# Ledger of designs, part 93: VH-VL binders against o27280

Target 1, 266 residues: o27280
Amino acid sequence: MDSMNVPEVLEIKRIVEESESVKTFIFSWDFRREVRPGQFVMVWDFRDEKPMSVSLIDPVRSEIGISIRRVGEFTDRVHGLSEGDLLGIRGPYGRGFELMGRDILLVGGGIGMAPLAALADEATARGMRVDALVAARTADELLFLDRLEAAGVNISTCTDDGSCGFKGFAHERLLTLEENHDMAAVCGPEPMMFQVMRILDERDVPAQLSLERYMKCAVGICGQCCLDDTGFRVCAEGPVFWSQELSRVREFGRYRRDPAGRRVPW

## First folded at step 3 (VH-VL)

Design g21 (framework fv_marstacimab)
Fold by ESMFold2-Fast, scan of step 3:
Structure g21 (fold): chain C 266 residues (1-266), chain A 119 residues (1-119), chain B 112 residues (1-112)
Amino acid sequence: as target 1 above (266 residues)
Amino acid sequence: EVQLLESGGGLVQPGGSLRLSCAASGFTFSSYGMSWVRQAPGKGLEWVSAISSSGGYTYYADSVKGRFTISRDNSKNTLYLQMNSLRAEDTAVYYCARLEDYYYGMDVWGQGTMVTVSS
Amino acid sequence: QSVLTQPPSVSGAPGQRVTISCTGSSSNIGAHYDVHWYQQLPGTAPKLLIYDNSNRPSGVPDRFSGSKSGTSASLAITGLQAEDEADYYCQSYDSSLRGSWVFGGGTKLTVL
């Protein structure tokens, strides 16, 4: 509704320390305002506001959770808050994940597991078989393993340094995993997501990727439309995109076509 | 203390070869992508090459493609740049820089090592 | 030819505000890749000044701020000081088929 455009001041009900650099902030939520996995909210600390993915959606307790990694001034200030302190929340915004089929693969890197943890909860509640590949640089950055296990998710891990599970990158681990999924959802560092997408495209598995930098487009902050030389318009709204949409956007940004139809750099 | 220290620079004749090293300390080297960036005397910064944390992916600027090879040894916390078929226009200070995968930015830089290609 | 365009120089007096622009294209800044800014003091290595469009590393004064809009980014310096005299570079990632890190040509800031 229109009230979504005005921040609601909410009390921090509970704070869960997920790692040295990640905390989940839990708030009471009125679920007459629907929230879906993959959507985000704007978090306002009374100075600045930033988009944050929803990592917990719990209608039974009437709670939502927002997981925040410490990466700059805003997040440093928010990490300094305590239970009982106040934050402004508005939303939800953006395109959430769409569930299809019966067997789903989740591939998450670092804080990218946050929106995927919420998706795992919904998928398992629907009776889907959920396989999750959880990737991080080190074991200490693997997130939500206990929540995923409690939900009945089949978990594979990998770390760049080999401190937990497969030693290597998510896409290297993915090559050793089962190929029979009806869909995939991917969220994490961009190099990880693009390599994972290519493997899933080769396997003909439809994939949804959450590109958190595109959250600004979903709230209208970035109003720019990209056009190619032929006049075709590409208007992308995030943060969740199908892999087919991302392939099209990259072609428009990378190549034009000459009169013979060949791809030529801009 | 997070540090990067380059070595291996020097004077070399056109057509020659040189291998640069970058020693990393104070962080888990195997968790980060790495990059080489150069700067010719009195000129701006030019990206040269990058390598993923595992070494599985390498990237090169068009100006060095086919002549330079980036590699790493995670057991030694060391990044390398093998430079072949050197040209006068390769004369520059070469910096080693750490890549933050999430941002694609270069958050830690070495002091640089000078490569001079001259007869 | 630089993929990212910066003015070659900018100048200001102590206490003034200056801005440095960085203009890209649909394959880099316009593709929502983040913009980073580096400060290079004479005779030294570059230092990260701004990352992820607008974030400051610890130790960077709040006089420095970054912003991004469409295919362009901007670095603002308020309360200009003599020690700010340096070269400033923007940097992003370009999604062109072979992927690359791209720098602006650099801007020399002179404090008059």
Scores: ipSAE 0.000, ipTM 0.400, lowest interface PAE 15.6, mean pLDDT 82

Design g22 (framework fv_marstacimab)
Fold by ESMFold2-Fast, scan of step 3:
Structure g22 (fold): chain C 266 residues (1-266), chain A 119 residues (1-119), chain B 112 residues (1-112)
Amino acid sequence: as target 1 above (266 residues)
Amino acid sequence: EVQLLESGGGLVQPGGSLRLSCAASGFTFSSYGMSWVRQAPGKGLEWVSAISSSGGYTYYADSVKGRFTISRDNSKNTLYLQMNSLRAEDTAVYYCARLEDYYYGMDVWGQGTMVTVSS
Amino acid sequence: QSVLTQPPSVSGAPGQRVTISCTGSSSNIGAHYDVHWYQQLPGTAPKLLIYGNDNRPSGVPDRFSGSKSGTSASLAITGLQAEDEADYYCQSYDSSLRGSWVFGGGTKLTVL
């Protein structure tokens, strides 16, 4: 209404180092602009603009947090900033997660734990029982474990190399978990999400999955936001989708598009 | 203030179809899950179907799965139940109910609409 | 037929206390899902009477109360009045039935 499509220049209030490659940037926020877990903002460093998921939503302190992995030129520049420096923030955009029932499961891979950490905070504040399966390649890439523990979340971990928790992939660890859940939320690499979705579907657990890779479509800068079978624009109708919707998309978890528009395996 | 109003009931022959509607007013319809509950004459309450606030997830009782379809149009504040392949045992008053998200109870009910399946 | 078991009828005189039981299983009430209670007066739609085991909506008198223990719940009505004559239903959620809202069979309360 007042500021959604106009960048607001905000001061970096605090920076939290989550890992060697991930930092959370914390800003004062006016909650007249409602923000929900699963939504994202456009972050502007006065040169380039990139979509970033909101990882902390704290109305009590009037703060939001944005977690950024160092992966390219833009993120390298942002990681070089200090408390007191300025960034432009525009949004929020997209649909947030819906909470249902009393017992929920979160399954996150790598930086995909960022929007799920915000969801965990909201769910625990509502008195829900939260189980989180946190997956990464190595122990040192597992994110938000201390924050989840402080919130009262029941945590399971898995790493590809076995350096922390279960040795293997998220879906392999999920098969050994026998907890009942009313709903699940999943965010991470698309092949991981597809395998997790299949298991949850077999268990009749409703799942929401976040397709973060396609968030650039929010400002019309990327045509790859369209899903093959449905024509959904992820930025307009997502990035969060229910498993029933995604199970109807032939492309999800199997293929992506190359620059020529050809289907290629993940 | 908060109100649900069902319509679309009537007499239909076995194997026929009916579409029920539920008009919502006095609250933000898109923020709530919705449910259909039925009651056969002289019998108890039986849950039929439910839908998430976005319409992205649906639930069905085994007795109606594959025959009934729940849907919603949040721009029109309206819930629907498409009933196909109707049977005599589907004869009931059909209630529209709002799902309370935290406790999973039904806090607002419509007046009901009668569906009679008979030749 | 019903997943939650209620007695089919209960009766009392004005001023007395009556209780209505609701017995579930490990997949619903025993899985820590809340129990809700509905009152249905003859010829009317059900009305929410108790939600979240023991909470009363605005307008519901203190003489109605709910409780839950293990796989069972109970509705208590004290100071019974003639206008309490109605059918009462418990309802919970069942995770094992592919996510289902489940009702008890109903209890007819007669005020003698």
Scores: ipSAE 0.061, ipTM 0.622, lowest interface PAE 6.8, mean pLDDT 86

Design g23 (framework fv_marstacimab)
Fold by ESMFold2-Fast, scan of step 3:
Structure g23 (fold): chain C 266 residues (1-266), chain A 119 residues (1-119), chain B 112 residues (1-112)
Amino acid sequence: as target 1 above (266 residues)
Amino acid sequence: EVQLLESGGGLVQPGGSLRLSCAASGFTFSSYGMSWVRQAPGKGLEWVSAISSSGGYTYYADSVKGRFTISRDNSKNTLYLQMNSLRAEDTAVYYCAKLDSYEYGMDVWGQGTMVTVSS
Amino acid sequence: QSVLTQPPSVSGAPGQRVTISCTGSSSNIGAHYDVHWYQQLPGTAPKLLIYGNSNRPSGVPDRFSGSKSGTSASLAITGLQAEDEADYYCQSYDSSLRGSWVFGGGTKLTVL
């Protein structure tokens, strides 16, 4: 499997501008190497390598998409690229989402909608009923609404400022939504995911949560991806975890680790 | 070749314990939920327990709750069923089965291992 | 003990059509959970015969078909052959028994 882990230099086929700060980079993909929603790839710009979730999986067109938010030096450089430019990609890595039942809830905050958009595509293709709660700070930061609508997803929105949909946080909006789902998938800021998890646990809805933490490692090579209480490594055992696993982790929703391994509040 | 192979069955006294194992090969074990299904001699199929692909969620039939524990080791491609406080009515062939996660169906089955609870 | 109800036996002659019913309730088949069918030949492990109400795994002849309506499902076998003599089980998921996979009691098919 290590011989299959060398970065492939791929041409950027298309770029979709999702918002002022988010772009989806689309590449041709050989689907002999399976990729599932919730998995990530390592993106190499020939200077640095960073993990990015797969946001589009299209076997019919033989394409994958990677959605990247501009938040630092690496992502700023990648946002400066054009169609025809090259990036190194290796993976996929991590465990993806598991689809269960027929009626599922997706709860996404900001860029956390990226892996959930890929999951929505697969769930609807399998004939599942999909409800999505899409949360952001403002209306222009809501992501993938057109894709979700085209897929037949039932969409609810909330924004902190009330500029679109419910005025408030994702967990406050969730309390006003239908309670009957076979499973949920959640991705966004950890404090949001913690609050959502608690509500879903009370409703007895099994949930999968994706930890999209900043990682400085590849394929579990460094301890920076480790969760304190369980010893889980996000790149080896995640990024997707069941809520039952996370309920025992004191750090989830409260703390993260700095490069020295110290606890830092969110 | 996709295979599941159960082991660990045998004769045990009422109140005793036994651990079953299921060795998986030919598929990505860590990507699928797994189940245990039993069949008493001359009787029908009865679902016993299930575990999610990561092991984060476990499910049990009411008849075994509090006595049986399902677990898995994805690094070893192995599923387990720890059976405690065994009763005569637990006598059955125990099958390991792979779950098709979105359909709740069982698409690959092992050959079974016999558990006999008798004095 | 079975949550899903099947006839205990059905019989037919070679070349005939037989149908095996599986009756559930509003908490399982009626809640739109899919029905799966398994064939168990004498002395062997069960084999998936039909999944997702009506789909056939690779290698299952088109003589076997599944359907679902309301709270019930049916397995139809056309062109009945001696090798079809087996026990048949339906299976679904039950929401009133949270996290529960449920089997029918089984139907013994005798080929006359």
Scores: ipSAE 0.006, ipTM 0.455, lowest interface PAE 13.9, mean pLDDT 83

Design g24 (framework fv_marstacimab)
Fold by ESMFold2-Fast, scan of step 3:
Structure g24 (fold): chain C 266 residues (1-266), chain A 118 residues (1-118), chain B 112 residues (1-112)
Amino acid sequence: as target 1 above (266 residues)
Amino acid sequence: EVQLLESGGGLVQPGGSLRLSCAASGFTFSSYGMSWVRQAPGKGLEWVSAISSSGGYTYYADSVKGRFTISRDNSKNTLYLQMNSLRAEDTAVYYCARVDSEYYFDYWGQGTMVTVSS
Amino acid sequence: QSVLTQPPSVSGAPGQRVTISCTGSSSNIGAHYDVHWYQQLPGTAPKLLIYGNSNRPSGVPDRFSGSKSGTSASLAITGLQAEDEADYYCQSYDSSLRGSWVFGGGTKLTVL
């Protein structure tokens, strides 16, 4: 089954504080509805509904986790909830990451590390060697380092301000990492992902990139504009795309859209 | 029932021009990418050109780039291939095909024969 | 020259299993683009047989199956029947050619 279009009301089983601005909400989940890393769910607080990436997939405990950064009224209300409170969950939706080969590089920026943390768990469970480049503006915004370490991931960090690891941006740190990989997965701010993709393309490393803006397209909220921007990707149902698919999207890394649908530069 | 019907093929002299059409029915034409795939007599399949659902993006095989132009009219449910500067090696059956978002051709027309010869 | 490599022919007796290989490169199958298969009966247009490496469209018998490993894919036909005599083509997408749909050279299956 693809997804349920009616929200299921679930009890918040546990809340993990990942940082000052990010919390992971954990729910019991019936895995007859398969969930894969890179997919998202619609979270409904009985007032508004927003797409959120799945950051934990644990069939052994029958749990999923959804990591939410506090950025507006909806997320502020959700951050105010406690264990035992209820949220509506609809999904999963979208195209998840595909794993192939023996070695994978993960490049995550900020909250973009959330779907990659779930991917890291699956990759290590399959016996793959996992290298992760975790990027943020400051050390306090680096996410999931303890979880990645526990999974046996080889971690490199970078921060814009130099407060942890390499001082600089993800793509600058990546230039100092010359190790070969069978594939890569990238998630974070679009300008970061564009620069990382260029380096990976030069190294002939096939990469999958997760774009938050295409989550709404997968549930039918953003129709024609997303279809046209992706060429032949009629109902492609992001958010995950191979780098070759993004090389033709003129907006990728160059423009974003405001609420009126107008192009504005990054 | 999805149907694709090609027309416009025929005999043309080297250096000549020809326009192929593909009439689509049985689906929402404006929601799908479309493609032309050709097959020379006794040879294999060769992708020629493709166009996005809106017509905003076009793709061409190197062998036809600069000579062929793909276009569509969503109001008429019709796909076109304008072929200029035709060469003997362009001789083939030309198939119209619908493109799935996962890069495969799920429905094919019957084909129309283009012969470039004196 | 075909971008994907297939054997030009394969043969088998009724009831046997045959496999048709499709070999690509790092820019297509190795870049994790799926492999799709088409059957072309003599004098007819190609028909989709397998999509997304291993999925069958409605109406395609389960005797046909697809698989993918690394830079290669295979089409397997079990319980071979006379009506399976046809040309078979693999197809993928290639990023190195500025977004090109690529076909194998085709394999003629003869049922002995």
Scores: ipSAE 0.000, ipTM 0.392, lowest interface PAE 18.4, mean pLDDT 83

Design g25 (framework fv_marstacimab)
Fold by ESMFold2-Fast, scan of step 3:
Structure g25 (fold): chain C 266 residues (1-266), chain A 119 residues (1-119), chain B 112 residues (1-112)
Amino acid sequence: as target 1 above (266 residues)
Amino acid sequence: EVQLLESGGGLVQPGGSLRLSCAASGFTFSSYGMSWVRQAPGKGLEWVSAISSSGGYTYYADSVKGRFTISRDNSKNTLYLQMNSLRAEDTAVYYCARIEDSYYYMDVWGQGTMVTVSS
Amino acid sequence: QSVLTQPPSVSGAPGQRVTISCTGSSSNIGAHYDVHWYQQLPGTAPKLLIYGNSNRPSGVPDRFSGSKSGTSASLAITGLQAEDEADYYCQSYDSSLRGSWVFGGGTKLTVL
């Protein structure tokens, strides 16, 4: 799409501090260029571009939000920006989430809650019942709890250290939740997503999983986004995949790719 | 305006195969889930199979699981049902239908294509 | 194995009211999945009559109405007319084993 490959220079309208390491940058958006939950944009600081999931989609205010975790040089620079500063935004790219039925389970780990927060907004606006399992290493890393609560989402939490909610991992908490859902959406560290997918498969719950790794090529021409067994490319065919598709990928949950494209164990 | 048109039905012997097609027009095909529903002569409606809007997820009735394969080609606005290992009890009119995903109902139906499995 | 149960036939005189029941189980209607109704005139494809328990598509007269309670649903037809002679099917969704669309066995309505 030619129009999606030209960066728009946008002013940072608002910045929301989500945690010590995560900020949401909010921009005015012209919704003639549609964006859906699960899609990502390329964020350009006039030096480097990085893919970021859209975490807020608000057609009423004509705004989008992009949540960024501070993890390196690019994100450190972006975190140093203020309201009124400019960023280039290119996109959206990728396959968004599909909504089906009346009940949805969201399972998010860390920054993986970002695309799921946008999905929660759409699902609740559609009249769906939304249950969210929010997982993180510590209480301070749990994201979007206030936003999910305000949207009417039924929230369960877990932390590795037990500082909030269930003490343990997302899949361990999920085993204590025995409700059927029409579908699920999952985003977080790949080992977490693999374990969650196995449980959802046992429960016959259709699940969509968002794989955000190695999205350096927004239009899918970069081999680093490849899932070996199927030839899928995350930025071309993803980042959202159905569990039926991922169950055939031997690499999922076992290996990742470094920037050179080598297999590296988790 | 909005239309679904089935084709590919016919007479086949037990153990044989048929491929049904459903051509969609008048709406954005890639935005909707799709379904196959059958009706044996003088009998009621029986759901057979469904596919998500992207084609990434498929559903099958137990009576056809392992024998039938649903698929779609969004670039051609066409839904397919590959039917293998056909049995006499598969004899029916096969309808394609568009799924409204919020409630899991079928709002647009084709006129059906007859499949007869007989020796 | 979900089964929706309908009476095989109902009858009424012109101008009268009839009610068609649809009984499900805990994995479908009892799991809060909505009930939808289809009308099939002789020799034609099914047509959506009621969706989401009680909503009417454009063009469906208000003498057709739907309701749902517990594991059951009901289609009511008031002011019966000769052209209402048809088969009526309820449909819901069943959450067991990756989900399935389930139909009732159908009810033949005769207008006497």
Scores: ipSAE 0.292, ipTM 0.718, lowest interface PAE 4.7, mean pLDDT 87

